# VH-VL binders against q0aze0, part 351

Target 1, 268 residues: q0aze0
Amino acid sequence: MKIILVNNRFKENTEKKAQEIAGQLSALNVEVIIDNGLDEPYAGTVDFIMVLGGDGTMLRAARRYGQRAIPVLGVNMGTVGFLSNIEINELAEYLPLILREEYSLEARMMLEVAVFQQQSLLTRVFCLNELLLRSNSPRMLSFALEISGQKLEPYRGDGLIVSTTTGSTAYSLSAGGPIADPQLDAFIVTPVASHIINKRPLVVSPEREISLHLLEEREAIIGIDGQIKMDFGAENRVLIKRAPHPLLMVNLKAKPFFTSIDRSLQRQ

## First folded at step 14 (VH-VL)

Design CC49 (framework fv_inotuzumab)
Fold by ESMFold2-Fast, scan of step 14:
Structure CC49 (fold): chain C 268 residues (1-268), chain A 123 residues (1-123), chain B 112 residues (1-112)
Amino acid sequence: as target 1 above (268 residues)
Amino acid sequence: EVQLVQSGAEVKKPGASVKVSCKASGYTFTDYAIHWVRQAPGQGLEWIGGINTYTGDTYYRRKFQGRVTMTADTSTSTVYMELSSLRSEDTAVYYCARDESYYDYLSGYFDYWGQGTLVTVSS
Amino acid sequence: DVQVTQSPSSLSASVGDRVTITCRSSQSLVYDEGNTYLSWYLHKPGKAPQLLIYDVSTRFSGVPDRFSGSGSGTDFTLTISSLQPEDFATYYCLQATHFPLTFGQGTKVEIK
């Protein structure tokens, strides 16, 4: 059995814990690969991915490995998150179930983001939460949105978010988007500080293709799950569609989404 | 609109502790980690550590481990840095600076800074 | 700790001059398949530092076009294409790929 341990680059304690867990797993005849982000993603066959960190570390793991149809378990190292299933102090209790494959899987849709310059593909990236188009200056953006060949009236404002249902509680929520059941498959398209009064968030089929480009030259950035940032100019366009494979999230214990989000919103 | 406002200058005796505050305004407090950076007289910038305001995770340079404590109060949008067992070499201007975060992910650059707090350690 | 060394430690220049400052890290700063956490700051006595460039080459909002950043891996450069009076300052690079975060020692740009 091979397990990838994904950890956080800014947490010294996470490196110590990853080494400790790797030692425990090695004693059980499990081969461990540590992914701290400094090397290329592990290219070999892998049976399980264990993420040691918060939701941001899980998003990194999903981007690197989510398309490989490997079970991914979020192990929270601190503040409770939406993408972790167990806490680090519970790992010893659940480890035998992991090794016996006694768990269920929840499929979470992902986005495939393709960025072009003119007709040339610059990059293709996968993400679990969202693509954010935003201004990188005090000037607002003017941009075009096309959904499956349907050209919408131009947008004018600070930007736009194209989110999965998993991402509905991230940037989309902050911009006024709806909270979505993560078991639903849908794109949520949420405008950021739109200058046009009647631009509302849209909930569209995950089979749709979404295209974005600037209508005038501005300093803009596209952000992927808050971690990857790319300059975006009038010569660029981005195409967003459902990724070929969902992220397979491990469920070892019940985690009630609606009561968790309700509590979080009452505290805000 | 974005502001980080620090507490005023402090004069301390060797062996004492100092607690410097950094009050944030003009943005969502939990969307940015706050780091602390100092500059001793005639020296360059030195990173001390930081705190993720969303997760509560702290990151301390090993040199300060055991002497520094960083805390965040979300109700007042204020971060505190407490440095204990002060020595004359701790005399410096201390800055807080924000680092865009996404949950436990940190962007790793400091876009807005506090005005600085002079801490003088003198007998 | 990852060492960050700036070159030169100081230089003298005149208004209108092209100024180049280099920053070298002891280890690669590439992270997460191509992200490179290297930023540049301007610092004047009595003022807080100011962000100029982040992620190697992205100019921060409001920073004049005369400032540009370049580089990859371990070697990075800040260029000021035509030095202005307000640019006489000390410049610092910061690496944030490896813990702990490390600043370069600084480069002082002085009037010739």
Scores: ipSAE 0.760, ipTM 0.890, lowest interface PAE 1.2, mean pLDDT 91

Design CC5 (framework fv_inotuzumab)
Fold by ESMFold2-Fast, scan of step 14:
Structure CC5 (fold): chain C 268 residues (1-268), chain A 123 residues (1-123), chain B 112 residues (1-112)
Amino acid sequence: as target 1 above (268 residues)
Amino acid sequence: EVQLVQSGAEVKKPGASVKVSCKASGYTFTDYAIHWVRQAPGQGLEWIGGINTYTGDTYYRRKFQGRVTMTADTSTSTVYMELSSLRSEDTAVYYCARDEPYYDYLSGYFDYWGQGTLVTVSS
Amino acid sequence: DVQVTQSPSSLSASVGDRVTITCRSSQSLVYSEGNTYLSWYLHKPGKAPQLLIYDVSTRFSGVPDRFSGSGSGTDFTLTISSLQPEDFATYYCLQATHFPLTFGQGTKVEIK
């Protein structure tokens, strides 16, 4: 059995805890790879991924490993979030179940994002929450949105978010998008500070293809889960579709989504 | 619209503690982290640490660990940095600065800054 | 700690000059996903620092086009294509790839 431990490089305690857990797993004849984000993703086969941290660390794990159809467990280390299943002080209790593969899996859809320069593919990435297109200057963007070949009226504003249902509580929520049950598969398309009054968030089939490009020369960027950023100019276009595989999240303990989001909103 | 306003200058004796405030306005307080950076006379900028205002997580440079405490008061949109056991080399202008984290990740740059607070440590 | 060294420590220039400032890190600043967390700041006496460039080459909102950033790995450059009177200041780079965050020592741009 081989396990990847994913941790946050900015928290000293997560590095120490990852080393301690790696030692415990090695004593049980489990091979361990530690991924703190500095190196390229581990290229070999693995059986399980354990994420030590908060939602941001889970998002990195999903981008790096989510398309491999291997179980991913979120272990919370003091950070409030939606993507963890157990707390770090519960890990010892659940470790025997993990090693015996006695858990259920919850599938979460992911986005596939392909960025082009003219006709050439520049990059292809996957993400769990969203793609954000935004202006990088005080000037609003003018951009084209196409949904499965259907050209909408031009958008004018600060940007656009294309989100999964898991991402409905992230940037999309802040921009006025709906809260969605993460068990549903759908794209949520949310305008950012649109200057056109009638532009509303859209909920569309995950079988749709969404494309974006600028209609004017502007300084813009695209953000993937808020962690990967790329310059976006008029010679670029982005194509967004459902990723081939969902993220397989480990469910060891019941975690009710709706009470979690309700409690989180009360903290604001 | 975005504004960070810091408390006024302080003069302290060696061994004392100082608490500097940074009041935020013009944005949703809990969407952004606040960091602290200082500049001693004739020296460059030095990062001290930061706080995620939503989670309460703190990030301290090791040399300040045990002497620095950062806290956030959501009801007043104010971040505090308290530095204890002051020494003469702590004399500096202290700045708060805004960073947009994405959950437990930092953006890695500071877009808006407070005006600075001069802390003088002398006999 | 990752060390960040700027060169030169100071330079003299006239309005209209092209100014180049370099920033070198002791370790690569490339994060595993290709992101490089390197930003540039302008600082004047009595004023707060202000952000010019982030993520190596992205200009912050409202920053004039004469400012540009470039570089990769361990070597980074801030260029001012045509120096203006308001640009006489000290410039700092900041790396945020490695904990702790570290600034360069600064480059002072003075009137010739």
Scores: ipSAE 0.490, ipTM 0.785, lowest interface PAE 2.8, mean pLDDT 89

Design CC50 (framework fv_inotuzumab)
Fold by ESMFold2-Fast, scan of step 14:
Structure CC50 (fold): chain C 268 residues (1-268), chain A 123 residues (1-123), chain B 112 residues (1-112)
Amino acid sequence: as target 1 above (268 residues)
Amino acid sequence: EVQLVQSGAEVKKPGASVKVSCKASGYTFTDYAIHWVRQAPGQGLEWIGGINTYTGDTYYRRKFQGRVTMTADTSTSTVYMELSSLRSEDTAVYYCARDESYYDYLSGYFDYWGQGTLVTVSS
Amino acid sequence: DVQVTQSPSSLSASVGDRVTITCRSSQSLVYNEGNTYLSWYLHKPGKAPQLLIYDVSTRFSGVPDRFSGSGSGTDFTLTISSLQPEDFATYYCLQATHFPLTFGQGTKVEIK
């Protein structure tokens, strides 16, 4: 059995804990690869991925490994999050179940993002939460949104978010988007500080293709899960569609989504 | 308008502790980590550590581990850095600076800085 | 710790000059997701440092076009295309790929 441990590069305790867990797994004849983000994603066959950290670390793991149909378990390191299933102090209790594959899997949709310069593909990335198009200056953007060949009236404002249902509680929520059950597959398209009063968030089929391009030269960026940033100019176009494979999240412990989000909103 | 406002200058004896504050305004406090950077006379900038204001996670350079404590009060949008067992080598201007965060992810650059707090350690 | 070395340590220049400052790290700064965490700061005595460039080449909001950043892996450059009076200062690069975060030792740009 081969397991990847994904940890946070800044959290000192996760490096020590990753080494402890790796030692315990090696003693049980499990091969362990530690991924702290500095090397290429491990290219060989992998049976399980354990994420030691918060939601941001899970998003990195999803981007690197989410399309490979490998079970991914979020292990919280003391911070409440939406993407973790168990706490680090519970790991010893659940480890035998992990090794015997006694758990259920929950599928979470992902986005495929393709960025073009003219007609040439510049990059292709996957993400779990969202793509954000945002002005990188005080000037608002003017941009075109097309959904499955249907051209909408131009958008004017600070930007746009194209989110998965998992991402509905991230940037999309802050911008006024709806809270979506992550068991549903849908794109949520949420305007950021639109100057057009009737531009509402849209909930569309995950079979749709969404394209964006600037109508006027502006200083803009696209952001992927808040972690990857790319300059975006009038010569660029982005195409967003549902990724070929969902992220397979491990359920060892019932974690009610609705009570978790309800508690978070009460503290804001 | 984004502002980070630090507490005033301190003069301490060797072996004492100092606690410097950094009050944030003009943005959502928990969307940015706060780091501390110092500059001793005639020296360059030195990173001490930081705190993720959303998660409460702290990051300390090993040299300061056991002597530095960083805390955040979300109700007042204020970060504190306490440095104990002060030595003459700790005489420096101490800056707080913000680092955009996304959950437990840190962007790793400091876009806005506090004005600095001079801490003098002398007998 | 990853060592970050700037060159030169100091230089003398006149208004209108093209100034180039180099930053070299002892290890690659590529965080293997396409990101490189290197930023540049301007610092004057009695003032707080100011961000100029982040993520190698992205100019911070309000920073004049005369400032540009470039580089990859271990070698990075800050260029000031036409030095202005307000640009006489000490410049620092910062790496944030590896823990702990480390600054270069600084490059002082002085009037000739």
Scores: ipSAE 0.671, ipTM 0.864, lowest interface PAE 1.9, mean pLDDT 90

Design CC51 (framework fv_inotuzumab)
Fold by ESMFold2-Fast, scan of step 14:
Structure CC51 (fold): chain C 268 residues (1-268), chain A 123 residues (1-123), chain B 112 residues (1-112)
Amino acid sequence: as target 1 above (268 residues)
Amino acid sequence: EVQLVQSGAEVKKPGASVKVSCKASGYTFTDYAIHWVRQAPGQGLEWIGGINTYTGDTYYRRKFQGRVTMTADTSTSTVYMELSSLRSEDTAVYYCARDESYYDYLSGYFDYWGQGTLVTVSS
Amino acid sequence: DVQVTQSPSSLSASVGDRVTITCRSSQSLVYTEGNTYLSWYLHKPGKAPQLLIYDVSTRFSGVPDRFSGSGSGTDFTLTISSLQPEDFATYYCLQATHFPLTFGQGTKVEIK
């Protein structure tokens, strides 16, 4: 068995913990690769991915490995989060189940984001939560949105979010989008501070293609899961569609999504 | 709009502790980590550490380990940095600065800064 | 720990001059998906530092277009295409790819 341990670059203690877990797993004849984000993603075959950190670290793991149909387990290091399944102090208890492959999998849709400069593909990335188009200046953006070839009236405002249902509790929620059951597959399209009052969040089929481009040259950024930022100008366009593979999240114990989000909202 | 307002200047004796506050306004408090940076007279900027206001995770430069504590109070949108066992070389202007976060991810740049708090350590 | 060094430590310039400041890290600052956590700040006595450039080359909101950043891996530059009176200050780079975060020692831009 080969396992990737993914840890956070800002927490020196998570790197030490990853090394300790790697030693423990090696004693059980498990080959371990540690991914702290500094190197290219491991290209070889792996059986399991263990994420040591919060939701942000899980999102990085999903971008790097989510399209490979490998089980991914979120292990909470004592942080707040929605994407972890067990706590670090529970790992020893659940490790035998992991090694025997005695767990269920929950599929979470991902976005495929392709950014073009005219006809040329500049980059293709995958993400679990959302793409955010936003102004990088105090000036509002003017941009065009197309859904499966249907051209909507122009948008004017600070930007737009195209989210998965998993991402419904992230930036989309802050911008006024709905809370979605993450077991549903859908795109949620949420305007950010729209100057046009009638622009509402849209919930659309995950089989649709969404495209965006600026109507005027502005300083704009495309953000992926809050972690990757790319300059976006009038010469660029982005195409968003359902990724070929969902992220396969490991479920070792029941996690109460609705009570967790309800508690979070009462504290905001 | 966005503001970070720090507590006023402090004068402390060697061996004492100082607690500096940084009150945030004009944005969602938990969407940004707060870092602390100091500048001693005639020296450059030195990163001390930071706190993720959403997760509560703290990050301290090793030389301050055991002497620095950072805390966040979400109800008042205020971050505190406490530095103990003060020495004359701790005399500096202390700045708080915000760092856009996404859960436990930190962007790693400081877009808005507090006005600074002069801490003088003298006998 | 990753060290960052700036050059020069100081320079004298006149209004209208092109100014280039360099920042070199002891290790590569490239992270996941090519993210490179290198930012530049302007600092004047009695004032808080101000962000100029982040992620190597992205200009912060409201920063004049005479400021530009470039570089990759371990070598980075901040360029001011035509120095203005308000630009006489000390400039700092910050790396945030590796823990702990480290500032360069600063470059003081003085009037000639």
Scores: ipSAE 0.752, ipTM 0.887, lowest interface PAE 1.2, mean pLDDT 91

Design CC52 (framework fv_inotuzumab)
Fold by ESMFold2-Fast, scan of step 14:
Structure CC52 (fold): chain C 268 residues (1-268), chain A 123 residues (1-123), chain B 112 residues (1-112)
Amino acid sequence: as target 1 above (268 residues)
Amino acid sequence: EVQLVQSGAEVKKPGASVKVSCKASGYTFTDYAIHWVRQAPGQGLEWIGGINTYTGDTYYRRKFQGRVTMTADTSTSTVYMELSSLRSEDTAVYYCARDESYYDYLSGYFDYWGQGTLVTVSS
Amino acid sequence: DVQVTQSPSSLSASVGDRVTITCRSSQSLVYGEGNTYLSWYLHKPGKAPQLLIYDVSTRFSGVPDRFSGSGSGTDFTLTISSLQPEDFATYYCLQATHFPLTFGQGTKVEIK
């Protein structure tokens, strides 16, 4: 069995814990590859991915490996997280079930984001939570939103979020979007900040294509899962689709989504 | 709009501890980590560590490990840095600075800074 | 620790001059999908440092367009196309790809 351990190198104790777990797995005749984000994604065949960290580390794992249909387990090492299934102090208890492949899988839709300059594809990225278009200056953006070729009235404001249902509790929530059941497949389109015309969040079929471009020259950025940032100008266009494959998340124990989000909102 | 306001200057004896505060306003406190950076007289900027205000996770440069403690109080939007076992080499201006975060992800650049707190360690 | 070296340590310039400061890291600053965590700061005596440029080349909100950043891998450059009186300061680069975060030693830009 070959397992990738994904960790966050910014946190020194996470690196040490990853080495410790790798040693324990190797003793059980499991081949381990550590992905701390500094190298290119591991290109070989892999049976399982274990993410050691919070939701941000899971989002990086999903971008790198989510399209490969490999089971991904989130192991929480911090105090909060929606994408983890077990805590680090529970790993020893659940490890035999992992090795025997005694777990269920939950499919989470992902976005495919394609960024163009003129007619040329600049990049194609997959993500689990959202794409954020935002102003990089105090000035309001003016931009066009098209949904499956339907041109909406121009948007004026600080930006727009195109989110998966998994991402409904991330930036979209902060911008006034709905909390969505992550078992559903849908795009959530949430405007950011004040508009001259009050626009509402939209819940859109995942089979639709969403495109965005600026209507006037402004300093803007597109952000992907809060981690990848790209300059976005009037010469650029972004196209968003449902990714070919969902992320396959491992369930070793029940984690009730709605009670978890309710507790988080009460505490904030 | 966005402000980080630090506590006032401190004078300490070697072996004492100092606790510096950094009060944030004008933004959602838990969307940004707070880092601490110091500058000793005649020296450059030195990163000490940071705290994720949402998770409470801390990150310390190894040379300060065991002497530094960072805490965050969400109810007052205030981050504290306590440095113990002070030495003359700890004399410096200490800055807090915010770092856009996304859960446990840190952007790694400091867009707004506090005004600085002079800590003088002398016998 | 990843070493970050700035060049030059100091320079003398006049208003209107083009100023170039370089920053070299001992290891590549590319992270994963090609993100490079390199930022530039301006620091004046008695004031807090100010962000100028982040992610190698993205200018921070409100920063004048005379400031630009470029580079890749281990070699990075901050350029000031036409130096203004308020630009006489010390400049620092910061790498945030490798733990611990590391500043360059600083470049002091002084009046001739």
Scores: ipSAE 0.724, ipTM 0.878, lowest interface PAE 1.4, mean pLDDT 90

Design CC53 (framework fv_inotuzumab)
Fold by ESMFold2-Fast, scan of step 14:
Structure CC53 (fold): chain C 268 residues (1-268), chain A 123 residues (1-123), chain B 112 residues (1-112)
Amino acid sequence: as target 1 above (268 residues)
Amino acid sequence: EVQLVQSGAEVKKPGASVKVSCKASGYTFTDYAIHWVRQAPGQGLEWIGGINTYTGDTYYRRKFQGRVTMTADTSTSTVYMELSSLRSEDTAVYYCARDESYYDYLSGYFDYWGQGTLVTVSS
Amino acid sequence: DVQVTQSPSSLSASVGDRVTITCRSSQSLVYSDENTYLSWYLHKPGKAPQLLIYDVSTRFSGVPDRFSGSGSGTDFTLTISSLQPEDFATYYCLQATHFPLTFGQGTKVEIK
């Protein structure tokens, strides 16, 4: 069995813990690859991915490995997280189940994002939560949204979010989008501070293609899962569609999504 | 209007502790980590550490480990840095600065800074 | 610790001059998510530092377009295309790829 351990960029405590876990797994004849983010993704065949950290570390693992159809387990190192399934102090208890492959998998849809300059592809990335188009200046954006060839009336405002259902509780929620059951597959399209009062969040089929471009030259950025940022100008276009494979998340114990989000919202 | 407002200047004796506050306003407190950076007289900027206001995770430069403690009070949108066992070499202007976070991800750049707090350590 | 070295340590310039400041890291600053965590700051005595450029080349909101950043891997450059009176200051680069975060020693831009 070969397992990748994915850890955080700020590596003091998580790197030490990753080494401890690697030692435990090696004692059980498991080959361990540590992905600390400094090297290229491991290119070989892997049986399991264990993410040591919070939701941000899981999002990096999903971009890096999510399209390989490999089980991914989130192991929480702190007190908050929606994408982890077990706590670090529970790992020893659950290791036998992991090694015997005694767990269920939950499929989470991902986005495929392609950014063009004119007709040239600049980049293609995958993400678990969302793409955010936003102004990088105090001036509002003017932009076009097209859904499966259907051109909507122009948008004016601070930006737009195209989210998965997993991402419904991230930036989309802050912008007024709905909370979606992550077991559903859908795109959620949420305007950011639209100047046009009738622009509503849209929930659309995950088989739709969504494209965005600026109608006026403005300073804007495209953000991917809050981590990757790139400049976006009037010469750019972005195309968003469902990724070929969902992220396969490991369930070792029941995790109550609705109870967790309800408690979170009452504290804000 | 984003603001980080720090507590006033402090004068301490060697061996004492100092606690500097940084009060945030104009944004969602838990969407940004807060870092502390100092500048001693005639020296450059030195990163001390930071706190993720959402996760509670702290990050300390090794030379300050055991002497520095960072805490966040979400009810008042305030971050505190306490530095103990003060030495004359700790005389510096201390700045807080915010770092956009996304859960446990940190963007790694400081877009808005507090005005600075002069800490003088002398006998 | 990853060492960050700026060059030159100081320079004298006149209004209208093109100024170039370099920042060299002892290790690559590229993280596996294709981000390079390198930012530039302007600092004047008695004032807080100000962000100019982040992620190597992205200009912060409100920063004049005479400021630009470039580079990759271990070598980075801040350019001021036409120096203005308010630009006489000390400039710092910051790497945030490797723990601990490390500033360069600073480059002082003085009036000629």
Scores: ipSAE 0.725, ipTM 0.881, lowest interface PAE 1.3, mean pLDDT 90

Design CC54 (framework fv_inotuzumab)
Fold by ESMFold2-Fast, scan of step 14:
Structure CC54 (fold): chain C 268 residues (1-268), chain A 123 residues (1-123), chain B 112 residues (1-112)
Amino acid sequence: as target 1 above (268 residues)
Amino acid sequence: EVQLVQSGAEVKKPGASVKVSCKASGYTFTDYAIHWVRQAPGQGLEWIGGINTYTGDTYYRRKFQGRVTMTADTSTSTVYMELSSLRSEDTAVYYCARDESYYDYLSGYFDYWGQGTLVTVSS
Amino acid sequence: DVQVTQSPSSLSASVGDRVTITCRSSQSLVYSESNTYLSWYLHKPGKAPQLLIYDVSTRFSGVPDRFSGSGSGTDFTLTISSLQPEDFATYYCLQATHFPLTFGQGTKVEIK
């Protein structure tokens, strides 16, 4: 059995903890690869991915490995989060279940984001939460949104978010989007500070293709899961569709999504 | 309008502790981590640490570990930095600065800064 | 700790001059997906530092076009194409790829 341990760059104690866990797993004849984000994603075959950290670390794991149909377990390191399933102090208790593959899987849709310059593909990336188009200057953007070939009236404002249902509680929520059951597959399209009063969030089929381009030359960027940023100009176009594979999240214990989000909103 | 407003200047004796506040306004408090950076007279900028206001995670440079404590009060949108066992070399202007965060991810740049708090440590 | 060294430590310049400041890190600052966490700040005595450039080359909102950033891996450059009176200040680079975050020692740009 081969497991990837994913940790983040800002918490030096997570590196030490990852090494300790790797030692424990090695003693059980499990091969361990540690991914702290500084190296290329591991290219070999992998049976399981264990994420040691918060939701941001899970998003990086999903982007790097989510399309490979490998079970991914979020292990909370004492942070607030929606994407972790167990706490680090519970890992020893659940490890036998992991090794015997005695758990359920929850499928979470992902986005496939393709960025073009003219007719040339610049990059293709996957993400779990959202793509954000935003202005990088005091000037508002003017941009076109097309959904499955249907051209909407131009948008004017600070930007737009195209989100998965998992991402409904992230940037989309802050911009006024709905809270979505992550068991549903849908794109949520939420405008950011639109100058046009009646531009509302849209909930559309995950079978649709969404495209965006600027109508005027402006300083803009696209952001992916809050972690990848790219310059976006009038010569660029982005195409968003459902990724070929969902992220397979491991459930070892019940996670009350609606109760968790309700309590989170009361704290904020 | 984004603002970070810090508490006023402090004069402390060696061995004392100081607690500096940084009150945020004009944005969603938990979308940004707050870091602390100091500048001693004639020296450059030195990163002390930071706090993720969403997760509560703290990040301290090793030389301050055990002497620094950072806390966040979401109800007042205020971050505090307490530095104990003060020495004369702790005399500096202390700045808070925000760092866009996404859960436990930090963007790693400081877009808006507080005005600074002069802490003088002398006998 | 990853060390960050700026060059030069100081320079004298006149209004209208092109100014180039370099920042070199002891380790690569490239992170996943080629993200590089290197930012530049302007600092004047008695005032808070101000962000100029982040993610190597992205100009912060409201920062004049005369400021530009470039570089990759371990070598980074801040350029001021035509120095203005308000640009006489100390400039700092910050790396945030590796913990702990580290600033360069600063480059003082002073009037000739």
Scores: ipSAE 0.690, ipTM 0.871, lowest interface PAE 1.6, mean pLDDT 90

